# Ledger of designs, part 1: VH-VL binders against p40099

All scores and structures are predictions.

Target 1, 211 residues: p40099
Amino acid sequence: MATKQLLRRQIKRVINALDYDIIAAESHTISQAVRSLIASANSRRVACYMSMDKGEVTTGEIIKNLFQDGQEVFLPRCTHTSESKHFKLREDHHPHLIFHRMSSLKMVRDLKPQGPYQLKEPEPHIEESDILDVVLVPGVAFDIKTGARMGHGAGYYDDFFQRYKILHEGQKPLLVGLCLMEQVASPIPLEKHDYSMDCIVCGDGSIHWFQ
Structure headers, positions and changes below count from the first letter of each chain, unless a header shows other numbers; Kabat numbers aren't used for antibody chains.
F, E and O stand for the ipSAE by ESMFold2-Fast, ESMFold2 and OpenDDE, each averaged over both directions (binder to target, target to binder). V2 = 0.75 x the mean of E and O + 0.25 x the DockQ between their complexes.
[cut] stands for letters that were removed.

## First folded at step 4 (VH-VL)

Design k8
Fold by OpenDDE, look of step 9:
Structure k8 (fold): chain C 211 residues (1-211), chain A 125 residues (1-125), chain B 112 residues (1-112)
Amino acid sequence: as target 1 above (211 residues)
Amino acid sequence: EVQLVESGGGLVKPGGSLRLSCAASGFTFSDAWMSWVRQAPGKGLEWVGRIKSDYDGGTTDYAAPVKGRFTISRDDSKNTLYLQMNSLKTEDTAVYYCTTEGDYDFWSGYSFDYWGQGTLVTVSS
Amino acid sequence: DIVMTQSPDSLAVSLGERATINCKSSQSVLYSSNNKNYLAWYQQKPGQPPKLLMYWASTRESGVPDRFSGSGSGAEFTLTISSLQAEDVAIYYCQQYYSTPTFGGGTKVEIK
């Protein structure tokens, strides 16, 4: 078993054992910090994720704040190049993310669980994102010393970041990792295809910037 | 070699209780999702319920016919899966199999890749 | 729950001949995120527990002879035994694991 896989399992065990109240408290703190960060950056187009019941920073409050503050909100949908007909980054067809615009908080709340993992995802016909200012990025673990992020292993976000750069002449949005204190890990090995975060917001309210 | 050995089956009256065990060996039990599948005499296969690994939350799911009556648990230190069956009904009569669920990748579903020999539970007055 | 329907209920095939078993799901078990069909096939011989034959609709489990093959996508699937052997006498089940696991009713394969 690969080192990353073992680390993922280790972190997930810790996170899954956490009291929900702890996750909620840290998520609230992160939400406040993210709100300030987005405001200071004058960001208008913000990609977020729909948090599920376990293992990550909850994003309900973040999403609510984005709408209240007038940002355009985008949520991800997992798809596949064979379906989306988007260009391939690999030799074979492969999974990738598409972000869709949520027109209102109600629209977000009305999302229904889909697929084997019962993810709340936007419908395929919803407007797809173009330019994004900020992407709030989930992770299994974050290295607050280097900005490294360890995902769930499927490479969805790394693919998206690479895809974005290709489509936007080398530009990418500000990548902000949302990190529970229990997700802080070091070192996290980086592979060539891995993208580091520009910023990591932690459950204690600390914000870590990386060049 | 992966081995699953069920035990605890037997004859019980309607309304009674029974606890099945499944002893696992030959793999990292704590990493495995485990399920119970039953088969009534001369009938097909029916999923009973599941318990996930701790790193995936250790949560349980149950089929509608057994929800509220059956409880699945695990003791990773003993490499043992359990099925507590309460308020048993005649229609619960079946061979009960413990199964591992195949973990192919982080985004994969789980088929039942290993099965025990089964233990017979007979609910009869 | 997704309902799985197998056909035929029973099948008698001569030794060395092709056996074909069909399975339909009440809804697609193809997941667009990974383009995989969450469909498995099992073999159950008399007096034995089921044995996994196929997963992802067409991937053979380790140790399964190559005369067994799975095909199909979405909501229609087929298990084929290209040349039936005596040891292949069994009941075969399809099963989806796209959502709450459900099995087909089974197909009994016998020698003609």
Scores: ipSAE 0.024, ipTM 0.674, lowest interface PAE 3.8, mean pLDDT 91
Fold by ESMFold2, look of step 9:
Structure k8 (fold): chain C 211 residues (1-211), chain A 125 residues (1-125), chain B 112 residues (1-112)
Amino acid sequence: as target 1 above (211 residues)
Amino acid sequence: EVQLVESGGGLVKPGGSLRLSCAASGFTFSDAWMSWVRQAPGKGLEWVGRIKSDYDGGTTDYAAPVKGRFTISRDDSKNTLYLQMNSLKTEDTAVYYCTTEGDYDFWSGYSFDYWGQGTLVTVSS
Amino acid sequence: DIVMTQSPDSLAVSLGERATINCKSSQSVLYSSNNKNYLAWYQQKPGQPPKLLMYWASTRESGVPDRFSGSGSGAEFTLTISSLQAEDVAIYYCQQYYSTPTFGGGTKVEIK
């Protein structure tokens, strides 16, 4: 999509220019709002992501709070259907995500950057997720009026949500988008297989529910 | 037509400084990741360093032999890449090439798809 | 840094015959998450800058003739010229881009 690519570039430019203190302050506010949301939903099995050094909501405090509050924590690993032997959603083998259970905060903190992109990911042999209550979802941009999300363009999360629904009789976990104020955009063009969020938590602490 | 034209090479004494320029045309310079690669006379290729596009963070990376002595910068308004070379050593004598990094899909990286003609830097007493 | 070793240093091949150039990396350059080998090949003709021939180990750059093919995976790679032409006289370099980029020492190809 030409319009999606242009919007993605515009948002990334803004975010990459942000001072880390701004990102840190918004991420702290988001972490507190997420903690309250998870507590009120009495959720136990929470998938979260490992934030990159910049360009997104940082998740270190969120992950710490999840362990402190007694949740089961799951982190993603990028893989390929030819290696993972999970079923294909397309004609050819393709990239996808697997979430793995993290047994402790120390296990998370001991993750080492690996590969050409220096990702901190669980080892492949670690227990894979099954049922999840909440998935905390990254993105480049979020539409707080509709729940639409624009990802980085590889389709990892939309692929995971489709896989999850296939495996769980059409059920899905609560999808919670994590959004810096600078990532709010409207309208976000949607494609047929794009998943919308159930709610979006923004950098000012606001929570926007949909449907 | 993609074109990369290096300039600023010449003779310089050890300990001296030199600034190389690379004028770019035929592509969207502001979107490109750029590198310098050098080749000592009669020798092989050695990567010097890179600078990412501003949209991807604008950060630089350097090979160990030049770290702290060389600085890569860009001026997107002039479509120009720069290499500031300080504390030059005789080992820095080489033809310096300006290169673009390939962007073939989501998984891009350090392959070098377009090259300039190079500019010679000679560091000699 | 990942060390790249090419062999032979030089080879002479009759016109129309096969030339084979080997490249070994000190570590695997295959990224299992995308199943890609982070390896490129370059051709440098006398008096000219290098030109990209291949990337992802076996994908030809635009304008590269079909007689050039790349193969291998992990830490072992080859560049093959199936039928050497006069214009193929050059030095050929492999290069990894899994991490900080490094080049092989080069292989000079000449007509026998």
Scores: ipSAE 0.335, ipTM 0.739, lowest interface PAE 4.1, mean pLDDT 89

## First folded at step 18 (VH-VL)

Design z3
Fold by ESMFold2, look of step 18:
Structure z3 (fold): chain C 211 residues (1-211), chain A 127 residues (1-127), chain B 112 residues (1-112)
Amino acid sequence: as target 1 above (211 residues)
Amino acid sequence: EVQLVESGGGLVKPGGSLRLSCAASGFTFSDAWMSWVRQAPGKGLEWVGRIKSDYDGGTTDYAAPVKGRFTISRDDSKNTLYLQMNSLKTEDTAVYYCTREGDTEDFWSGYYYFDYWGQGTLVTVSS
Amino acid sequence: DIVMTQSPDSLAVSLGERATINCKSSQSVLYSSNNKNYLAWYQQKPGQPPKLLMYWASTRESGVPDRFSGSGSGAEFTLTISSLQAEDVAIYYCQQYYSTPTFGGGTKVEIK
């Protein structure tokens, strides 16, 4: 829609104007809050994303802390149902995410940029995730009053959450949105298939929980 | 109707500088990613560089032969794309086309095809 | 850089007959994650700028006659003109956009 695209453009302009030092400081604060959250939840199996250089919370410290604290770490790979042979959620074959187990920090650091977008993703042969306790979720904007998330427009995470629920008898992992202060927005327009977060961790270290 | 009109071409000596302009109309220029493509007389096509929309970061990318010598910029208030060409070489002699990158559904930023082309402006670098 | 090689360099075809232009890339331009080939075709008539014909290898641009079709995947691609018309005399270029854009050397199509 026009409203969603306008908000996406607004947030991207703000984020692209930020100094890396500001993003790094907020990301460090978020990493400390996430570490505490994971410890208090006694979570073992954590999915995280590989952050880009700009435009989002950086996840390098988070991933390092997960390994240091003895967690099982899973990273995403973009794929297509025609290639992966996973079931479709729509009439035609479509893109989707698979999370893969990373056995060490070295394995993560050795990932090579590949494809037209130079993404650092696990190789397809690596063990796929099954049960996950926590998923750390990226987004363009987050509504800290409702838990709403606006993604990058392709629906990868919403597709993954729906697939997960189908495969696990309606169960879902804890969905934790990672949010720079500059990504806080309200209201975020939602469509019927959008998933909201269980909590959002913000750049000031605050944690917002939802029903 | 989409229109792209280049100007600023001409004769310049090696080592000289020249600035090309491209006036855009018929579409929302500020949303578009724009490229320059050149064609030496009687030769094929060669991508020169591009600039993304401001909300996608406004970043530029350049072909190896022009990196460090050419600078692409845009003025969204004037719907105008620019190519600043410095330290010109005889190998830079070409018709320079202003192009618009095609729209895509892709999640990430990558490279695209060129869905609209201007008529071009000739740059001749000769002693 | 991905090198694009077109063949033949020049092609003479009788009116109403089929013209076939080949394009080969030095590496695959298929992205398995979205199942798309990052390949476009352009037509450049004498004295004119290039015009987009095809993108994603086989999708025709709006207003392009259906006698133009694209096929192939990975590293080998073909542009076919099923029944050559006089207005199809042009140089045809392939272009990859899997990485830093590069063009083929062109194929000149003439009437025999």
Scores: ipSAE 0.606, ipTM 0.841, lowest interface PAE 1.8, mean pLDDT 91
Fold by ESMFold2, fold request of step 22:
Structure z3 (fold): chain C 211 residues (1-211), chain A 127 residues (1-127), chain B 112 residues (1-112)
Amino acid sequence: as target 1 above (211 residues)
Amino acid sequence: EVQLVESGGGLVKPGGSLRLSCAASGFTFSDAWMSWVRQAPGKGLEWVGRIKSDYDGGTTDYAAPVKGRFTISRDDSKNTLYLQMNSLKTEDTAVYYCTREGDTEDFWSGYYYFDYWGQGTLVTVSS
Amino acid sequence: DIVMTQSPDSLAVSLGERATINCKSSQSVLYSSNNKNYLAWYQQKPGQPPKLLMYWASTRESGVPDRFSGSGSGAEFTLTISSLQAEDVAIYYCQQYYSTPTFGGGTKVEIK
């Protein structure tokens, strides 16, 4: 078994060498598969993410399709329990995610890069999510045999899922990993608090379910 | 033991070019993000630019005064960082330090502090 | 660019006494989402390159004596030398890395 850091470096090397056209083509294919998945699941409240330029599936088309199809769209904001008033999952204050409702595609397109990492995030005053039907989940690598996900290392999504379950009597939304073909890996080491995906949508359009 | 040794400094006329090298040892150079920082004689410190590790994309960033004139590159097989300086101006006169960025394992791509510095090499731009 | 301003420009302190160096940024360098201040301190002795003392405002680099401490948050920061030693005679620089890195103008610390 390879260490998480070694695998992360290997995958990053590969995806950073990809032509943008390949990432765009895989992301388009994924967007169509996600659209079908959302429709077949009769989902209303969908959390997505704002993709970075590199290292992940681009989400612009996915977000546009969600609005066109009448879904409620939620986007994440990085925050800290000392600021958000949300409860702590550990003894010390720590980072976590809040998802906020985006009222329109224009609202999403008007988001401005802010902070040291120039992230496009909703403003804090915007309505926070409660019930979510589907969460579209980024990662560095995904295991299409097991549903395992290796995140970027900050633990934001795993914290959010744990927090969600505490607030909703153990229930969780459908977790859908979005995966370039180059991000498929096996095995992925899992730790006690790592959440696995309910399904993974890959760059070739395949959808892998885990029961 | 981390060591960074700059070379290639000297006297050059305005409009000229010069190439600096930095030989690195004592750490895994290919994993590191590397920067150049300069210090004009009797003055403070000024960041020049950086280059990320290959697995983080190998991309470069430059300070506004040098953008378009300076190019940072690396050769991981030789553990060497380079600074190509073109269209030199008298205000480029400085000691140039090769530096390593610390704490580059963060989730997001950002800027960092400099945990190791070379001894520097003097570049004098004078007509 | 974020402008870093240090004060005083120079400081004369008797051996064993406290030295205090201030650094102000033109914008906050605190990222509230991770609660970190993107601020470092360096020491530069005559004829030597700078040496890292502190990062994340208050974290001491390995091997730096505990008489050095950093404090402050947001846009105002302080480096303190609790009991000045002869070897601490140097120029001290602050540096932000919240955005494109910039340095303060330096503070020269001398023995009175």
Scores: ipSAE 0.602, ipTM 0.846, lowest interface PAE 1.8, mean pLDDT 91
Fold by OpenDDE, fold request of step 22:
Structure z3 (fold): chain C 211 residues (1-211), chain A 127 residues (1-127), chain B 112 residues (1-112)
Amino acid sequence: as target 1 above (211 residues)
Amino acid sequence: EVQLVESGGGLVKPGGSLRLSCAASGFTFSDAWMSWVRQAPGKGLEWVGRIKSDYDGGTTDYAAPVKGRFTISRDDSKNTLYLQMNSLKTEDTAVYYCTREGDTEDFWSGYYYFDYWGQGTLVTVSS
Amino acid sequence: DIVMTQSPDSLAVSLGERATINCKSSQSVLYSSNNKNYLAWYQQKPGQPPKLLMYWASTRESGVPDRFSGSGSGAEFTLTISSLQAEDVAIYYCQQYYSTPTFGGGTKVEIK
């Protein structure tokens, strides 16, 4: 079994064993730190993710704060180049992310689980993001020494970052990883197509910056 | 070689209980999502329920007809899957198959297709 | 639940000839986000458990002969045996796993 697969399983096992209250507490701490970070950076267009009942940082509070503070909020939808008709980054059609603007907290709350994986995603007709200031990035594991992030293996976010840079003349938003303490790992093996985080916010409130 | 061997089937009266076991070998059982599928005599296939791996939460799901009556569990140390059947009904009569769910080792885990099946064990509920 | 309907119920085909089994779902089992059809095919020989033939509608399981092929998308699917062999006598089931798993009623394939 590949190193990444082993690490994913290890982290998942640990996270799944955690009491929800622990995850909630860490997520709250992260939410406060993220709110401060976004404010200090004067960020206005923020991409977040809809946390599911999975072993990850919950984002409900983050999203609430974003709306309260007047940021434009974007949530991701998993799609495929054959559907979206967006340009391919590979020889064949492939999955990729599109971020859609959520106009209100109510809109977010009204999202219903859909599809075989019961994901809460924006509808395709919703306005797509253009310029983003910050992307709050989920992960399975984060290396707080290097900024490396290990995802779930599908490469959705890495694809998005690459796609974004292509569309925006090499520019990218601030990439902020949201990391439970139990997701801290080192080293994380990275491939050429993997993007590291500019910042990682951890469950203890610590913020780690990377060049 | 992957092997699944069911046991515990037999004759039981309506309202009775029965516990099925499935011994697994030839793969890392603890990593596998497992399901039970049943087949009434001369009829088609019906999914009964599933149990996820521990690292994916170890949670269970059940078909509506068996919810509240059947319980799926696992003992990874013994590579064994269980199906506890309570309050059995005549319509529960079937061959019960232990199955391994497909795993593509991609972003998504635990697909409701079944790549390996046991030989099955017959459960007959009759007065 | 998604209802799966197979046709025909029974099929008699001469050795070496093509056998075609159809499967329809009451709802699409194509997930547009990954462009995959959540559809599997099984073969069940007399006195044996089902055996997986296809998943993702058209991906052959390891060890399955090339004469078996799956096609279709959305809510209509087809299993084809290009050249029926004696050992192919069985009941074939389609199954969706887009939602709670459900199986078709089966198609009995016999030698003519």
Scores: ipSAE 0.321, ipTM 0.774, lowest interface PAE 1.5, mean pLDDT 93
Fold by ESMFold2, fold request of step 22:
Parts: C-alpha cells; sequence; structure tokens
Structure z3 (fold): chain C 211 residues (1-211), chain A 127 residues (1-127), chain B 112 residues (1-112)
C-alpha cells in the first residue's frame, strides 16, 4: 500500500463489510486481553473511547470491566482551542481532545448523542484528566511489527499525546492500540507527527509490544 | 469537468412506481457521497435522501416523507446513481435533482452541502 | 427537523446597490467543537438548477464573484450581494446540514 488515503479506504471497506457478530467476537476477545493487561500493569487511571455502532473495536465491555475492577475511567470530548482555552500547537486555533473523568458506569450510560455526528461525549464542565496510566487508542490500521497507527485523519489522538508530553515534562501514558484482525496492515505510511503505540491488542487476543 | 445527467422522469399514476437514473462524469464517482433533492413546481427545495460511498459503508439516509417508499442505490462500475420510487403520491410531483455532496474534513457520519447539481428530471404524479 | 426561515420573501434592489438576505434556523447550527456553522447558500436562476454559492456560512465556492459574501453564526445568517448585477436576478436558498438537510423557503431577488 503506497498511499495513506488508499490504504484507509481499503481497510474501511473491509471492516464495514464485516458481520456484526465477527466484530463483537473480536471485541470481546480484546476486552479480556485488555482487562488482563491493565491488571498486570497495576494501572488505575485509564482513558478509553466511546465506540461507534460500526467500523471499529467496540468498547462497551471494556468500559464496564474498568468500572467493575475499580479503575478511574476517562472518556474523550472533541473540542477546539478557541473554545477550550487550552494552548495551541499551531499558529491558528485548531481541534483537539480533552479526556474527562466518568464517575460511574451509569454516568457513561446516561450520555446522549449530541451534535452533527451524534457523539456520546462527556459534558465540558466535568473534571478534566491530568495524569493517565493507560490510553486505549482507536485507529483505522495498525502495524503489529512496528507499532505504527493510522488514525481516521483528523489527528485528534496525536495532538493529545503531544499536548500531554508538553504538560508532563516528556512523560507519556502507556499507549495501547485496539485492533480488529482486519485492521492489521504493513507498511503504514507515517508522517512526522504520528505517534506509535507501546503495544497493540488484536482481535485474536494477541498483545504486541514495542520499544 | 463535473457532469450529472438525470433521466427517467415522466407521468405516473398515484400508487405507481418510477426509477430515476443519474449518469455521472468528471470525478471519481466511487469516492463520492450522492444525494437526491427535489423541487415541486413553483416551490422550494427539499432533500430526499443520500447514499455514501461503498468504502464508507454504502449506507442510505432518507427524509421522513419518503422513508419506506424510495430506495437509493448506486452502480460504481457504470458511474450511475439510482432513485427507485414506489407508492407514489401526488405530493411527490417535482423536479428531481441528482447532487454530489461536498468534501469534508470530519471523519464521522454527517450531512453536507451539495456542490454540483444536474439539470433535473420532472416527475408528475397525477390521475 | 431544523426549520429554516428566510426573509424577506422577495427583494427589489436597484442595479449596483446592496442586497441583503436573512436566514434563521430553529436551533443553532454551530458545532462549537470544530467552530463551524453548518450552513450553505444556493442561487437558482430562472429555468436553471441551483448553484452552490457559500458553505460553512462564509466560505465562497470557487468561481463565485467576490460581491457575494456570507456572515452570521449560530442561528442567524446573512447573504450579501454588495453590488447587484443583472445576472444576480434569482431565488436564493439557505440550507443547514447540521442534521437531516433542510432548506429555507427562498428569497427572490429582482431589479427595481
Amino acid sequence: as target 1 above (211 residues)
Amino acid sequence: EVQLVESGGGLVKPGGSLRLSCAASGFTFSDAWMSWVRQAPGKGLEWVGRIKSDYDGGTTDYAAPVKGRFTISRDDSKNTLYLQMNSLKTEDTAVYYCTREGDTEDFWSGYYYFDYWGQGTLVTVSS
Amino acid sequence: DIVMTQSPDSLAVSLGERATINCKSSQSVLYSSNNKNYLAWYQQKPGQPPKLLMYWASTRESGVPDRFSGSGSGAEFTLTISSLQAEDVAIYYCQQYYSTPTFGGGTKVEIK
């Protein structure tokens, strides 16, 4: 695959054609592997995402398990530096992510679809994250040999990781990519600002670590 | 040069069916999200529905007045958009325009504006 | 559905003078997370299909003359023709795409 956009299209076509049962089975396997990984790492502060209905690893079970296991759970909200008053990484104001603490599973389940994309996101007034131990990262494609990730094209997670490192003296949380088997690809064209994962958890339950 | 040419309009009785076609050229049709917009004689514009590209799932969305009666499909090998209209009503009388949705930078499912329009084809539903 | 209301229904303007068309939505079409207004404007000349003029409220489509400009935010928007030309006689429509697309009722612009 030579171009990033062509690879993105090809993988999206494959995952959009999958039966829901296949996505559900791989997502369940991933949830069990993630649960074990978090327990082994003795992690407490975990950022996750709210999965869409189709086209990615579903996170409902992961989020439920995090609360059951006593973790602090953080979910993302898309925002803009002109609204959030967070610092800019570029000359002009631009989009970025903020993670917010969810105090209970009920709070997560009470989120309602909002905006033009009907996203379930935390309200802006809810406590923002500071230190995170683990971030569970979505993507379109992952390279299990290198840790490379191809995102959906907006750069939200790469911006967040850069922002986090600036605020925390170069420290970063453990970055864990969540990958359906159909999202494994090699090579992934990378740009200068793209962040690689520390590990990738695949739909067969395998965990791939990088250094 | 983008070109959209509708065909298949005509007179049909209430309860009848009609299939519209839109031949596309001048752009990569398989990448595009396509819509139908209609305009009753002497009236304003009304969105009918859309179909996404195959790699974005090929899914369709419809305006409430036409849900369950109209079906949008596409054939990327022929660069052609279709509108199958069933159970037609007098209020479906309109010029039907084939449209292309404009580019977007967001990556979630959403709605957009219409950057290119065909000349339209008239559908008249009358006894 | 988001209801789009245009005013006036018709407008007569002398050649070379400013024409102003208003559009109001029943709810905000601004998504503060990306700071974009989901609003477009179209021109429909007699006997022709609509043509895109503006998108994201204020971005002019390629090939549209500089005399056309869009402004406003949230729930109130304006299309301005700074110096009306004879070829600008048309009906103008606003359209939101924040949700299921809906159009305003149109504003007919004619030479006084």
Scores: ipSAE 0.579, ipTM 0.838, lowest interface PAE 2.0, mean pLDDT 91

